# Designs tried in a protein design chat: VH-VL binders against Uncharacterized protein y4jR. Part 20

Target 1, 151 residues: Uncharacterized protein y4jR, of Sinorhizobium fredii (p55518)
Amino acid sequence: MKTLIVEDNPKKRASLVEYYSSEFPSDDLEVTSALISGLRVARDTKPEFIILDMTLPNYSPDENKGSRIELMPFAGREFVMRVNRMSIKTKVIIVSMFETFGVAPRLITLNSLDAELRDRYPNVFVEAVHYSQAQADWKTAIKNARLSLDR
Short names: E, the ipSAE of ESMFold2; O, the ipSAE of OpenDDE; V2, 0.75 times the mean of E and O plus 0.25 times the DockQ between their complexes.

## First folded at step 17 (VH-VL; framework fv_daratumumab)

Design q1 (from p6 with heavy chain G104Y; at its last look DockQ between E and O 0.43; V2 from the best seeds 0.48)
Fold by ESMFold2, look of step 17:
Structure q1 (fold): chain C 151 residues (1-151), chain A 123 residues (1-123), chain B 107 residues (1-107)
Amino acid sequence: as target 1 above (151 residues)
Amino acid sequence: EVQLLESGGGLVQPGGSLRLSCAVSGFTFSSYYMSWVRQAPGKGLEWVSAISYKGGYRYYADSVKGRFTISRDNSKNTLYLQMNSLRAEDTAVYFCAKSPFRYYSDNLYFDYWGQGTLVTVSS
Amino acid sequence: EIVLTQSPATLSLSPGERATLSCRASQDVSSRLNWYQQKPGQAPRLLIYDADKRATGIPARFSGSGSGTDFTLTISSLEPEDFAVYYCQQRGYWPPTFGQGTKVEIK
């Protein structure tokens, strides 16, 4: 199975890659670090499974320099919308370090984004889960989502 | 010692087809991105195509999309380029090139290169 | 696509001299600029990756510098084997692109 990880944070990206590669070593894995590169790869290669960050830069950060790059808090929502318009057979899970987004008084929770995306894009979007190095919830969610694609 | 050896070049008419091969040794072939890069006679370098370590992610320059197909056989340590509908502008030396990355196609650069094989498209 | 413009087109120098080669990108590529050497009839050879990092086996006389749009390859004291064409290549934006080359030739 072709699986795409879209993640800009180097430590989180390494953790996702390490986990996924150990659990699904037969899968063909690709990694990108930005909204535009992730959408390009999705369009051009049509992965069956996508592990996506909610907050992403538009373009990939330079890993050799200190990362001072503008992050778009709702890039993951934009990604799901655009992939849905591509009409490819794929499933997207969002794994986010953040549980809230935006600026008061208009804060949006990860849980409400999960509900919105499930409602608007049910054929593409699976769920949104919180990432923490201290917890394994996101590992279980990734594994369950990936296994649900078998047959 | 890392070694990349291209073969399959030659003279072909416009509209014809050729299949290039690149035999690889000296590293774990199945762990790395591979690319084809070409150089027209007397000209600079142009990236043509790239393929992921397991072969499922395949990328093409716009000038060759729909005409060229990159593939690999990891059991034979061999990279391939199937070139169809060839045009005069495809005339070049074709290099097989290795990237030092397993993932992350938007980081393409080429730490080892083959010696190249010449493709001439002429009527 | 990102256009890379190399200058000068040709450098005519003697062994022992310092060579300074320039590469300018049409957009900011940060540190994502690489350098290759190509001798006549041979494959390119990676010299410098990510602006200033020497590839395996590259002598210390080769150094790279720059960030953003302006990059330099310096050969501190030319050896006979250094007379070749040098190409820059960016990986900051898809697709990867190369400069047109700078020929370093013996005077």
Scores: ipSAE 0.720, ipTM 0.897, lowest interface PAE 1.3, mean pLDDT 91
Fold by OpenDDE, look of step 17:
Structure q1 (fold): chain C 151 residues (1-151), chain A 123 residues (1-123), chain B 107 residues (1-107)
Amino acid sequence: as target 1 above (151 residues)
Amino acid sequence: EVQLLESGGGLVQPGGSLRLSCAVSGFTFSSYYMSWVRQAPGKGLEWVSAISYKGGYRYYADSVKGRFTISRDNSKNTLYLQMNSLRAEDTAVYFCAKSPFRYYSDNLYFDYWGQGTLVTVSS
Amino acid sequence: EIVLTQSPATLSLSPGERATLSCRASQDVSSRLNWYQQKPGQAPRLLIYDADKRATGIPARFSGSGSGTDFTLTISSLEPEDFAVYYCQQRGYWPPTFGQGTKVEIK
C-alpha cells in the first residue's frame, strides 16, 4: 500500500515515519512537508492512505514556486477538500499537535474540525487525532485506520 | 560490504528496447530507495529514475518519462530498468545507485554506486 | 531544475598541494549538496553529503563547506589517488541534479 505522510515538524515526522514503517513494513512511504507538495504527490501517485498534519506551510522551503511560504493553520482541512476533488481512492487521517486552532473569538477545536470533515468528506476523511509525545493514542488511531483499508 | 552490479547493457538500434538489471548485496534492499543514474560518454552524471522501497512510488527524469520503467524485485535483491523507444541520446553508462535513507525519502543522494553497464543506441 | 556550475573545469596540481573546488547552485539548496569522486572506468564514490559531512571511509583530507548557493570541496593535501573527476549534486529540489564536474589532474 502506498502511504503519504505530510508533516512539517521534523521530530513529529520522524516519529510518524518510524512508527508506521515498523508497524507496516510492506507499505511504501513517501514524505512531504507542505500542503502543495503533499497535494502534488497525492495527485501524481494516488496513495491509498495519507497521514496529514493540520497545520502546514503552503510550500516547502525547498519549493521554488515564486510564492511566499505561509503557515496555514487549517492546511489539513484544505488538503482533504482538494484530495476529495481529485476523485482518488484514498483515506486521510489527521494527526495534530494542537487541540485548538485560530484566534479568539473564533477558536476551533480539533474535535469540531473532525466532525466537520467527517460530515463533508466521508469518502476521504477518516478522523482527526491529537498527537502527543506522552501518549500513543495517535499510534492506535493510525493503525486502526490503516487496517480498515485492508477490509 | 555493499555491492551493486549492473548488467544488461549492449548495442541497440534507435526505437529498440533494453532491460537493465542491478543485483545488490550487503544491505537490506527493501529498506532503501534505489536509482538509476547515467553518464554519456565523456559527459557528466544525470539522474534517470528512482523507486521506493516496495515499488509503490516511481520517479523519472523528464528525458525518459513514458519510455523507461523502473522496477524492483526485493525477493531477488534486484533493481530493473526497462528502456523502450531508445534514442541516440540515451547512449550512456547506466549506474545503479543506492540512497542512504530508510523508511522515507523526499530527496535523493547516493551513497553507493555500481560500476555501471554501457548502453549504446546506434543505427 | 537546479543548475549546478562547477569551477574550475580542470585543476592541475601536484601531489601534496591543496585543491579547492567550487560548486554554485542556481537556487538556494540549503545544505543539501553532495560531492562525488569518479575515477576513469570506475563507479562514482560519495565523498561529502549535506555540504560538510564526510561519508564513511573518506579520508580527513577531504572537507566540504558552504550553504545556500555556494559550496566548496577542499582536498588539503592531494594524494596520487585523488586525481579524478569530482561532481557536486544537489538534493534540495526535484529532480536531483549534478554539476558538470571538475577534473583534478596531475601537473
Scores: ipSAE 0.289, ipTM 0.777, lowest interface PAE 2.0, mean pLDDT 92
ESMFold2 (binder alone), look of step 17: mean pLDDT 92; pTM 0.948

Design q2 (from p6 with heavy chain R102S N107K; at its last look DockQ between E and O 0.46; V2 from the best seeds 0.56)
Fold by OpenDDE, look of step 17:
Structure q2 (fold): chain C 151 residues (1-151), chain A 123 residues (1-123), chain B 107 residues (1-107)
Amino acid sequence: as target 1 above (151 residues)
Amino acid sequence: EVQLLESGGGLVQPGGSLRLSCAVSGFTFSSYYMSWVRQAPGKGLEWVSAISYKGGYRYYADSVKGRFTISRDNSKNTLYLQMNSLRAEDTAVYFCAKSPFSYGSDKLYFDYWGQGTLVTVSS
Amino acid sequence: EIVLTQSPATLSLSPGERATLSCRASQDVSSRLNWYQQKPGQAPRLLIYDADKRATGIPARFSGSGSGTDFTLTISSLEPEDFAVYYCQQRGYWPPTFGQGTKVEIK
């Protein structure tokens, strides 16, 4: 199975890669670090499973677009939306270090985003889970999501 | 010792097809990205295609998209390049190149190269 | 795509002399720049990766420096076997691209 990890945080990315490659060594793993690059890879290679950060820069230093790099708090939501539009047969799990997004009074919780994406994009979106170094819940979530694809 | 050995090159007419092979040894083939890089006679190097560890991710230069197909057989330690609709500008020595372990198509560099196989497209 | 411009096109030197090769990128490629050596009829050989790291088995006389857009390959003292064509290559942007090469020839 082709799996794509889209993660801009080096430490988190490393942890995700380490865990996933260990748990699913037969899967083919690709990694990118920005929204647009992730979408490009998704479009071109059509991975069946995507592990996605919610907050991503629009571009990475590796992007050859000359565009301004901006951190997008809801990049993951946009990613799911765009992937859904592409009609790619894929499943996306969001793994975020943040439980809340935005600035008061427009704070959005990860749970609310999860609910929204589940409702709007049930064919693509699996779930959003919190990433913590202290807890392994995200590992379980990724594993379960991945295994569900084998069914 | 890492070894890469290309084969399959030859003379072909425009519009023709050719399949290149690269036999590898001296490393765990399935643990590395592989690429094809070509060099036209008297010219520089041009990246052509890359393939991920298990072959799921395949990348191509714009110049060859839709015409070339990269593949690999990890059980045979062999990399392939199927070239269709060949053009005169495809004439080159085609090198098989190994990449160090890395993720992302934008992170390609090549630590080992084969001697290359010559592909000549001419009427 | 990123254009790498190497200079000079040809460098004529004698054994024992210092060789300085330049590679300029059209955009900032950070340290994602590599150098290769190619002799006629032979496979390219990786010399330097990530701007300044010597590949395995590469003699100490080869060194790389630079970041961003300007890079240099230095051969401190040319050996007879060092006369070849040298290519820089960037992996900072998709697709990977090569310079046009610098030929180091014997004077």
Scores: ipSAE 0.456, ipTM 0.850, lowest interface PAE 1.4, mean pLDDT 93
Fold by ESMFold2, look of step 17:
Structure q2 (fold): chain C 151 residues (1-151), chain A 123 residues (1-123), chain B 107 residues (1-107)
Amino acid sequence: as target 1 above (151 residues)
Amino acid sequence: EVQLLESGGGLVQPGGSLRLSCAVSGFTFSSYYMSWVRQAPGKGLEWVSAISYKGGYRYYADSVKGRFTISRDNSKNTLYLQMNSLRAEDTAVYFCAKSPFSYGSDKLYFDYWGQGTLVTVSS
Amino acid sequence: EIVLTQSPATLSLSPGERATLSCRASQDVSSRLNWYQQKPGQAPRLLIYDADKRATGIPARFSGSGSGTDFTLTISSLEPEDFAVYYCQQRGYWPPTFGQGTKVEIK
């Protein structure tokens, strides 16, 4: 299975890659760090499974400088919408460090984004889950989503 | 000692096909991105194609997309480039090149190169 | 899509002289610029990666600097084996692109 990880945070990206490679060592893995590069790879290579961050920069950060550039808080929603328009056979799970997005009084929760994306893009979007180094729920969610594709 | 040895170049007419091979030794082939980079006679370098460590992610320059196919056989430590519908502007020395990573297609650079094989497209 | 413009096109110098080669990117590539050397009839060799990091086995007389759009390769004291063509290459934006080259030739 061809799997794409789109994640800009170096530690979270390393954790995702480490977990996924251990659980599914035969899968063909690609990694990108930004919205634009993730969309390009999805379009050009048509991965069957995508593990996606909600908040991403447009372009990959410079790993040599150890700082992030401007982040788009709803990049994951934009990604899912654009992939849905590509009409490729893929499934997307969002793994987010944040449980709320936006600026008061218009805050949006991860749960409401999960519900919105399930409703709008049911053929592409699987679920959105919270990432925490202290918890393993995101590992279970990734595993369940990936195994559901074996049917 | 890292070695990359290209073969399969030659003279071909426009519209023809060739398959290039690159035999690899001195490193764990299945762990790394591989690319083809070409150089027209007397000209500079142009990236042509790249392939991920397991071969499932394949990328092409716009100038060759739809005509060239990159592939690899990790059991034979060999990289391939199938070139179809060849044009005069495809005339070049073709190098295979290694990257020092398995994934991260948006970060390509090339730490080891082969000697190249010449492809001439002429009527 | 990112155009790299190298200058000068040709640099005629004697052994022992200092060479300064320029590469200018059409957009900000941060530190993500590499340098290769190509001797006549040979494959390119990686010299510098990520602006200022020397590749394995590259002599200290080669150094790189710059960030953003302006980059420099410096050869502090030319040796006879350094007369070659030098290419810059960016990895900041897809696809990877190369400059047109600077030929360093013996005067």
Scores: ipSAE 0.716, ipTM 0.894, lowest interface PAE 1.3, mean pLDDT 91
ESMFold2 (binder alone), look of step 17: mean pLDDT 92; pTM 0.949

Design q3 (from p6 with light chain G92S; at its last look DockQ between E and O 0.83; V2 from the best seeds 0.81)
Fold by ESMFold2, look of step 17:
Formats: C-alpha cells, sequence, structure tokens
Structure q3 (fold): chain C 151 residues (1-151), chain A 123 residues (1-123), chain B 107 residues (1-107)
C-alpha cells in the first residue's frame, strides 16, 4: 500500500514515520512537508492512504534555517477539498497537534473541523484526531483506518 | 565502496524501445530513492525520473512522462528505466543516481552517481 | 520550473589560482542549492549541498556560499585535478533543475 505523510514538524514527522513503518513495514511510505508538495504527490502517485497535518506551510521549510515561515492553519481542510476534486481512490486521516485554530472570537475546534470534513467529503475523509506523545489515540486511529483499507 | 553500474545503452531507431539497468552495491539499496539523470551531447544535466525506496512512488520529468517507466527490483539490487517511443532528443548519456534519503520526494539531490550508459536515437 | 544561470561559461586559470563560480536562480531557493563536479569522461560528483556544506570526502579548498537567488562556489587554490565542469542544482521547487555548467580549464 502506498501511504503519504504530509507533516512539517520534524519531531512529529519522525514520530509518525517511526510508528507507521514499524506497524506496516510492507507499505511504501512517502513523506512531504508542505501543502503544495503533498498535493503534487497525491495527484501524481495516487496514494491509497494519507496521514495529514492540519497546519502546514505552502512550501517545504528550509531545514537549515529557523521557523520564520508562514503556516496555513487550515491547510489540511484545503488539502482534503482538493484531493476530493482529484477523484482519486484515497482515504485521509488528519493528525493535529492543535485542538483549536484561528483567533477569537472565530475559533474553530478540531472536533468541528472533523464534523465538517466528514459531512462534506465522506468518500475521502476518515477522521481528525489529536496528536500527543502522552496519548496513543492517534496511533489507534491510524491503525484502524489503515486496516480498514485491506478490504 | 558504493558502486552504480549502468548498462543497456545503444543505438536505436526513433520510435523504438530500450531498457536500461543499473546494478548497485556498497549500500542498502532498498533504503534509498534512486533517480535517472541524463546529459545530451554537449549539454548539461537533466533529471529524468525518480523512484521511492520500495518502488511505489514514481516521478517523471514532463519531457518523458507517458513514454518512460522507472522500476526497481530490491532483491536484485537493480534499478531500471524502460524507454518507449524514443525520440532524437532522448539521445544522451543516462546516469543512475542515488539520494541519501528514504523519504521526501521534494528533496532530490544525488550523493552517488554511476558512470553512465549512452543512448543514441537516430534514423 | 526554476532556471539556474551559471557564469562564466568558461573559466581559464592556472594551478594555484582562486576560482569563483556563480549560480543565479530565477526564484528564491533559500539555502537549497547544490554543486556537482564532472571531470572529463566521468560521472558527476556531489561537492557542496545546501549552499555551504561539503559532501563527504570533499577537500576544504572547495567552499560554497549564498542564499536566496545568488550562489557562489569557490576553489581557493586550483589543483590539476580540479579541471572539470561544475553544475549547480536546486532542490527547493519541483522538479529538481540544474544550471548549464561552468567549465574550468587549466591554462
Amino acid sequence: as target 1 above (151 residues)
Amino acid sequence: EVQLLESGGGLVQPGGSLRLSCAVSGFTFSSYYMSWVRQAPGKGLEWVSAISYKGGYRYYADSVKGRFTISRDNSKNTLYLQMNSLRAEDTAVYFCAKSPFRYGSDNLYFDYWGQGTLVTVSS
Amino acid sequence: EIVLTQSPATLSLSPGERATLSCRASQDVSSRLNWYQQKPGQAPRLLIYDADKRATGIPARFSGSGSGTDFTLTISSLEPEDFAVYYCQQRSYWPPTFGQGTKVEIK
């Protein structure tokens, strides 16, 4: 199975890669760090499973420089919308370090985004889950979503 | 010692087909991205195609998309390029190239190269 | 597609002289600019990655600098084996692209 991870945070990316490659060593894993590169890979290679961050830069950060890049807080929502328009057979799970997005009074919760994406893109979007090193809920969500694709 | 050895080049008519191979040793082949990069006579370098460590993610320059197919056999430590519908502008030395990473298709650069194999497409 | 323009096209120098090679990108590529050496009749070899980092085994006489759109490869004191063509390559935007090369000729 071809699986794409789209994640700009180096530590979280390493954690996702370590977990996924240990759990599914037979899968062909690709990793990108930005919205535009993630969408390009999805379009050109049609992965069956995508593990996606909600907040991403448009272009890959320079790992040799600091974190002075512009992050798009709703890049994951845009990603799902654009992948749905590609009409490719894929399933997307969002794994986010953040549970709220935007600025008051217009805050949007991860649960609200989860509900929106399930309603609007049911054939592509699976769920959005919170990432933390203290909890394993995101590991269980990734595993369950991936195993469901075996049938 | 890292070694990449291309083979399969030769003279071919326009519209013909040719299959290039690259035999690899000196590193764990199945851990790394591989690419083909070509150099037309008297010209510079042009990236042609890349393939992920397990072979499922394959990328092509627009100039070859639909005509060339990159593949790999990790059990034989061999990279391949199937070239169909060859054109005169495909005439080049074709290099097999290794990247120093397993992941990150937007991070292509090449730490080891083969010596190349010449493909000539002429009437 | 990012265009890399190298100058000069040819650099004729004697052993012991300093060589300065330029690469200009059509867009900001940050620090993601690499340099390769291709000796006559041989494959390219990675010299410098990410603007200023020497690849494994590359002598200290080779150094790189620059960021954004303007990059320089410097060979502090040319040796006979440095006669070659040098290519820059960017990895900031897809697809990877190379400059047209600078030929360094030994006088």
Scores: ipSAE 0.705, ipTM 0.894, lowest interface PAE 1.5, mean pLDDT 92
Fold by OpenDDE, look of step 17:
Structure q3 (fold): chain C 151 residues (1-151), chain A 123 residues (1-123), chain B 107 residues (1-107)
Amino acid sequence: as target 1 above (151 residues)
Amino acid sequence: EVQLLESGGGLVQPGGSLRLSCAVSGFTFSSYYMSWVRQAPGKGLEWVSAISYKGGYRYYADSVKGRFTISRDNSKNTLYLQMNSLRAEDTAVYFCAKSPFRYGSDNLYFDYWGQGTLVTVSS
Amino acid sequence: EIVLTQSPATLSLSPGERATLSCRASQDVSSRLNWYQQKPGQAPRLLIYDADKRATGIPARFSGSGSGTDFTLTISSLEPEDFAVYYCQQRSYWPPTFGQGTKVEIK
């Protein structure tokens, strides 16, 4: 199984990589840190499973030189949409540290995004789950999603 | 000491095929991205292909897509480049190059290089 | 693809002199710019990565600077073994690309 992780936060990325590689050591893992790079990899290599952050920079950030990074709050939604257009056999789970997105009065919850994506992209989107260092729910979600692909 | 040793280069006619090998030592081969970079005679460097640590993710320059296939055998510490439908413009020294990362095709640079093997495509 | 333009094409200097090599990117590549040295008939060698970080084993006389679109490789005092071709390379955009090279030759 080819799995792609798209995550810009280095700590979260490390946690995701550590967990996934440990749980599924036989899988082939790729990691990107931005929307465009993630989409490129998805297009070119067609991973069967994608672990995706909702909020991503458009391009990979420069952690050392303080380059301007514009975070896209709904990058994950765009990612799913674009991947769906590619018509590749893949499943996407969104793992987000945020429960709400946008600015008032147009705040959107992770749950609402989950519902939307499930409705719009049922062939690609699995679910959106909250990431917390204190809770392991995201691990369970990833595991279940991954295992569902073996069926 | 990191060592990369390319082999398999030679003279081939246009439309022909050639398979390059790169034997590596001095590092954990299965933990790093590997790439092929070529250099036409008297010219600069051109990235050709890259492969992830486990080999499932393979990337190609547009100039070689559909003709070249990168692969690796981690049990043998060897990187390969199958070149089909060779063209005159494929004539170059082909270098095996190590990347410092296990993941991330978007962060390719090369911390170690082999001496290269010459591929000449000519009628 | 991102085009890296190196200048000058050839730099003629004597041992002990300071060498300044330029690499200009067609777009902002942040700090994801690397420098390589290649001597005739030899493998390229990584000198600098991420604009200003020296690779392992690289002498202190080599330094890199810059960000965005303009980068510089400096050799503070040329040693005889430093006469070679130098290439810059970006990894910010796909695919990775190289400059055309600067030849540092002995005057």
Scores: ipSAE 0.892, ipTM 0.945, lowest interface PAE 0.5, mean pLDDT 95
ESMFold2 (binder alone), look of step 17: mean pLDDT 92; pTM 0.948

Design q4 (from p6 with heavy chain N107H; at its last look DockQ between E and O 0.83; V2 from the best seeds 0.80)
Fold by ESMFold2, look of step 17:
Structure q4 (fold): chain C 151 residues (1-151), chain A 123 residues (1-123), chain B 107 residues (1-107)
Amino acid sequence: as target 1 above (151 residues)
Amino acid sequence: EVQLLESGGGLVQPGGSLRLSCAVSGFTFSSYYMSWVRQAPGKGLEWVSAISYKGGYRYYADSVKGRFTISRDNSKNTLYLQMNSLRAEDTAVYFCAKSPFRYGSDHLYFDYWGQGTLVTVSS
Amino acid sequence: EIVLTQSPATLSLSPGERATLSCRASQDVSSRLNWYQQKPGQAPRLLIYDADKRATGIPARFSGSGSGTDFTLTISSLEPEDFAVYYCQQRGYWPPTFGQGTKVEIK
């Protein structure tokens, strides 16, 4: 299976890659770090499974200049919408370090984004889960989502 | 010693086909991205195509999309380029090239190159 | 696509002289600029990656600098084997693109 990881944070990206490649060593894995590059790879190669961050830059960060860049807090929502328009057979899980997004008083929770995306893009979007290095809930969510595609 | 040895070039008429091969040794072939880069006579370098370490992610320059197919056989340590519907502007030396990474298709650069094989398309 | 413009087109120098080669990108590519050397009838060889990092086996007389749109390759003291064509290449935007080359030739 072709699986794409879209993640700009180097430590989280390494953690996702390590976990996924250990659990599914036969899958063909590709990794991108930005909204635009992730969408291009999705369009051009049509991965069957996508592990996606909610907050991403438009363009890949320069790892030689640190992590400070302009981030789009709802890039994951934009990604899902645009992949849905591509009409490719893929499933997307969002794995986010953040549980709230936006600026007060218009804050949005990860749970409300999960509900919105499930309602609006049921053929593409699976779920949104919180990432924590100390917890394994995101590992279980990724594993369950991936195994469901073997059916 | 890293070695990349291209073969399969030659003279072909417009509309014809050729299959290039690149035999690889001196590194773990299945761990790295591979590319084809070409150089028309007297001209600079143009990236043509790239392929992921397991072969599932394949990328093409706009100038060759739909006509060229990149592939690899990791059990034979060989990279391939199938070139169909060849045109005069495809005339070039074709290099196979290694990237020093497994992931990151949008960050291509090439740490080792073959010596190239010449493809000439003329009537 | 990102256009890379190299200058000068030809640099005529003697052994022992300093060579300074320029590459200008049409957009900001940050540090994502590489340099290759190509001798007649040979494959390109990677010299510098990510603006200023020397590739494996490249002698210290080769150095790179720059960021954003303006980049420089410096050869501090030319050796006879350094007379070649030099190409810059960007990896900041898809697809990867090369400059047109600077020929360094013996005066």
Scores: ipSAE 0.683, ipTM 0.890, lowest interface PAE 1.6, mean pLDDT 91
Fold by OpenDDE, look of step 17:
Structure q4 (fold): chain C 151 residues (1-151), chain A 123 residues (1-123), chain B 107 residues (1-107)
Amino acid sequence: as target 1 above (151 residues)
Amino acid sequence: EVQLLESGGGLVQPGGSLRLSCAVSGFTFSSYYMSWVRQAPGKGLEWVSAISYKGGYRYYADSVKGRFTISRDNSKNTLYLQMNSLRAEDTAVYFCAKSPFRYGSDHLYFDYWGQGTLVTVSS
Amino acid sequence: EIVLTQSPATLSLSPGERATLSCRASQDVSSRLNWYQQKPGQAPRLLIYDADKRATGIPARFSGSGSGTDFTLTISSLEPEDFAVYYCQQRGYWPPTFGQGTKVEIK
């Protein structure tokens, strides 16, 4: 199984990589840190499973030189949409540290995004789950999603 | 000491095929991205292909897509490049190159290189 | 793809002199720029990665600077073994690309 992780936060990325690689050591893991790079990899390599952050920079950040980075709050939604257009056989789970997105009065919850994406992209989107260092629910979600692909 | 040793180069006619090998030592082969980079005679360097640590992710330059196939055997510490439908413009020294990362195609730079093997495509 | 333009094409200097090599990117590659040294008939060698970080085993006389589109490789005092071709390479955009090279030759 080819799995792609798209995550810009180094700590979260490390946690995702550590968990996934330990849980599924036979899988081939690729990691990107931005929307465009993630989409490129998805297009070119067609991973079967994608673990995706909702909020991503458009391009890979420069961690050393402090390059200006514009985070896209709904990058994950765009990612799913674009991947769906590619018509590749893949499943996407969104793992987000945020429960709400946007600014008042147009705040959107992770749950609402989940519902939207499930409705719009049922062939690609699995679910959106909250990431917390204190809770392991995201691990269970990833595991279940991954295992569902073996069926 | 990291060592990369390419082999398999030679003279081939246009439309022909050739398979390059790169034997590696001095590092955990299965933990790193590997690439092929070529250099036409008297010219600069051109990235050709890259492969992830397990080999599931393979990337190609547009110039070689559909014709070249990168692969690896981690049990043998060997990187391969199958070249089909060779063209005159494929004539180059082909270098095996190691990347410092296990995953992430966004981080492709090359910390160790082999001496290269010459591929000549000529009628 | 990103085009890297190196200048000058050839740099003729004597041992002990300072060498300054330029690499210009067609787009902002942030700090994702690397430098390689290649001697005739030899494998390229990584000198600098991520604009200003020396690779393992690289002498202190080699230094890199710059960000965005303009980068510089500096050899503070040329040693006889430093006469070679130098290439810059970007990883800021896919695919990775190289400059055309600068030849540092003995005057």
Scores: ipSAE 0.882, ipTM 0.942, lowest interface PAE 0.5, mean pLDDT 94
ESMFold2 (binder alone), look of step 17: mean pLDDT 93; pTM 0.952

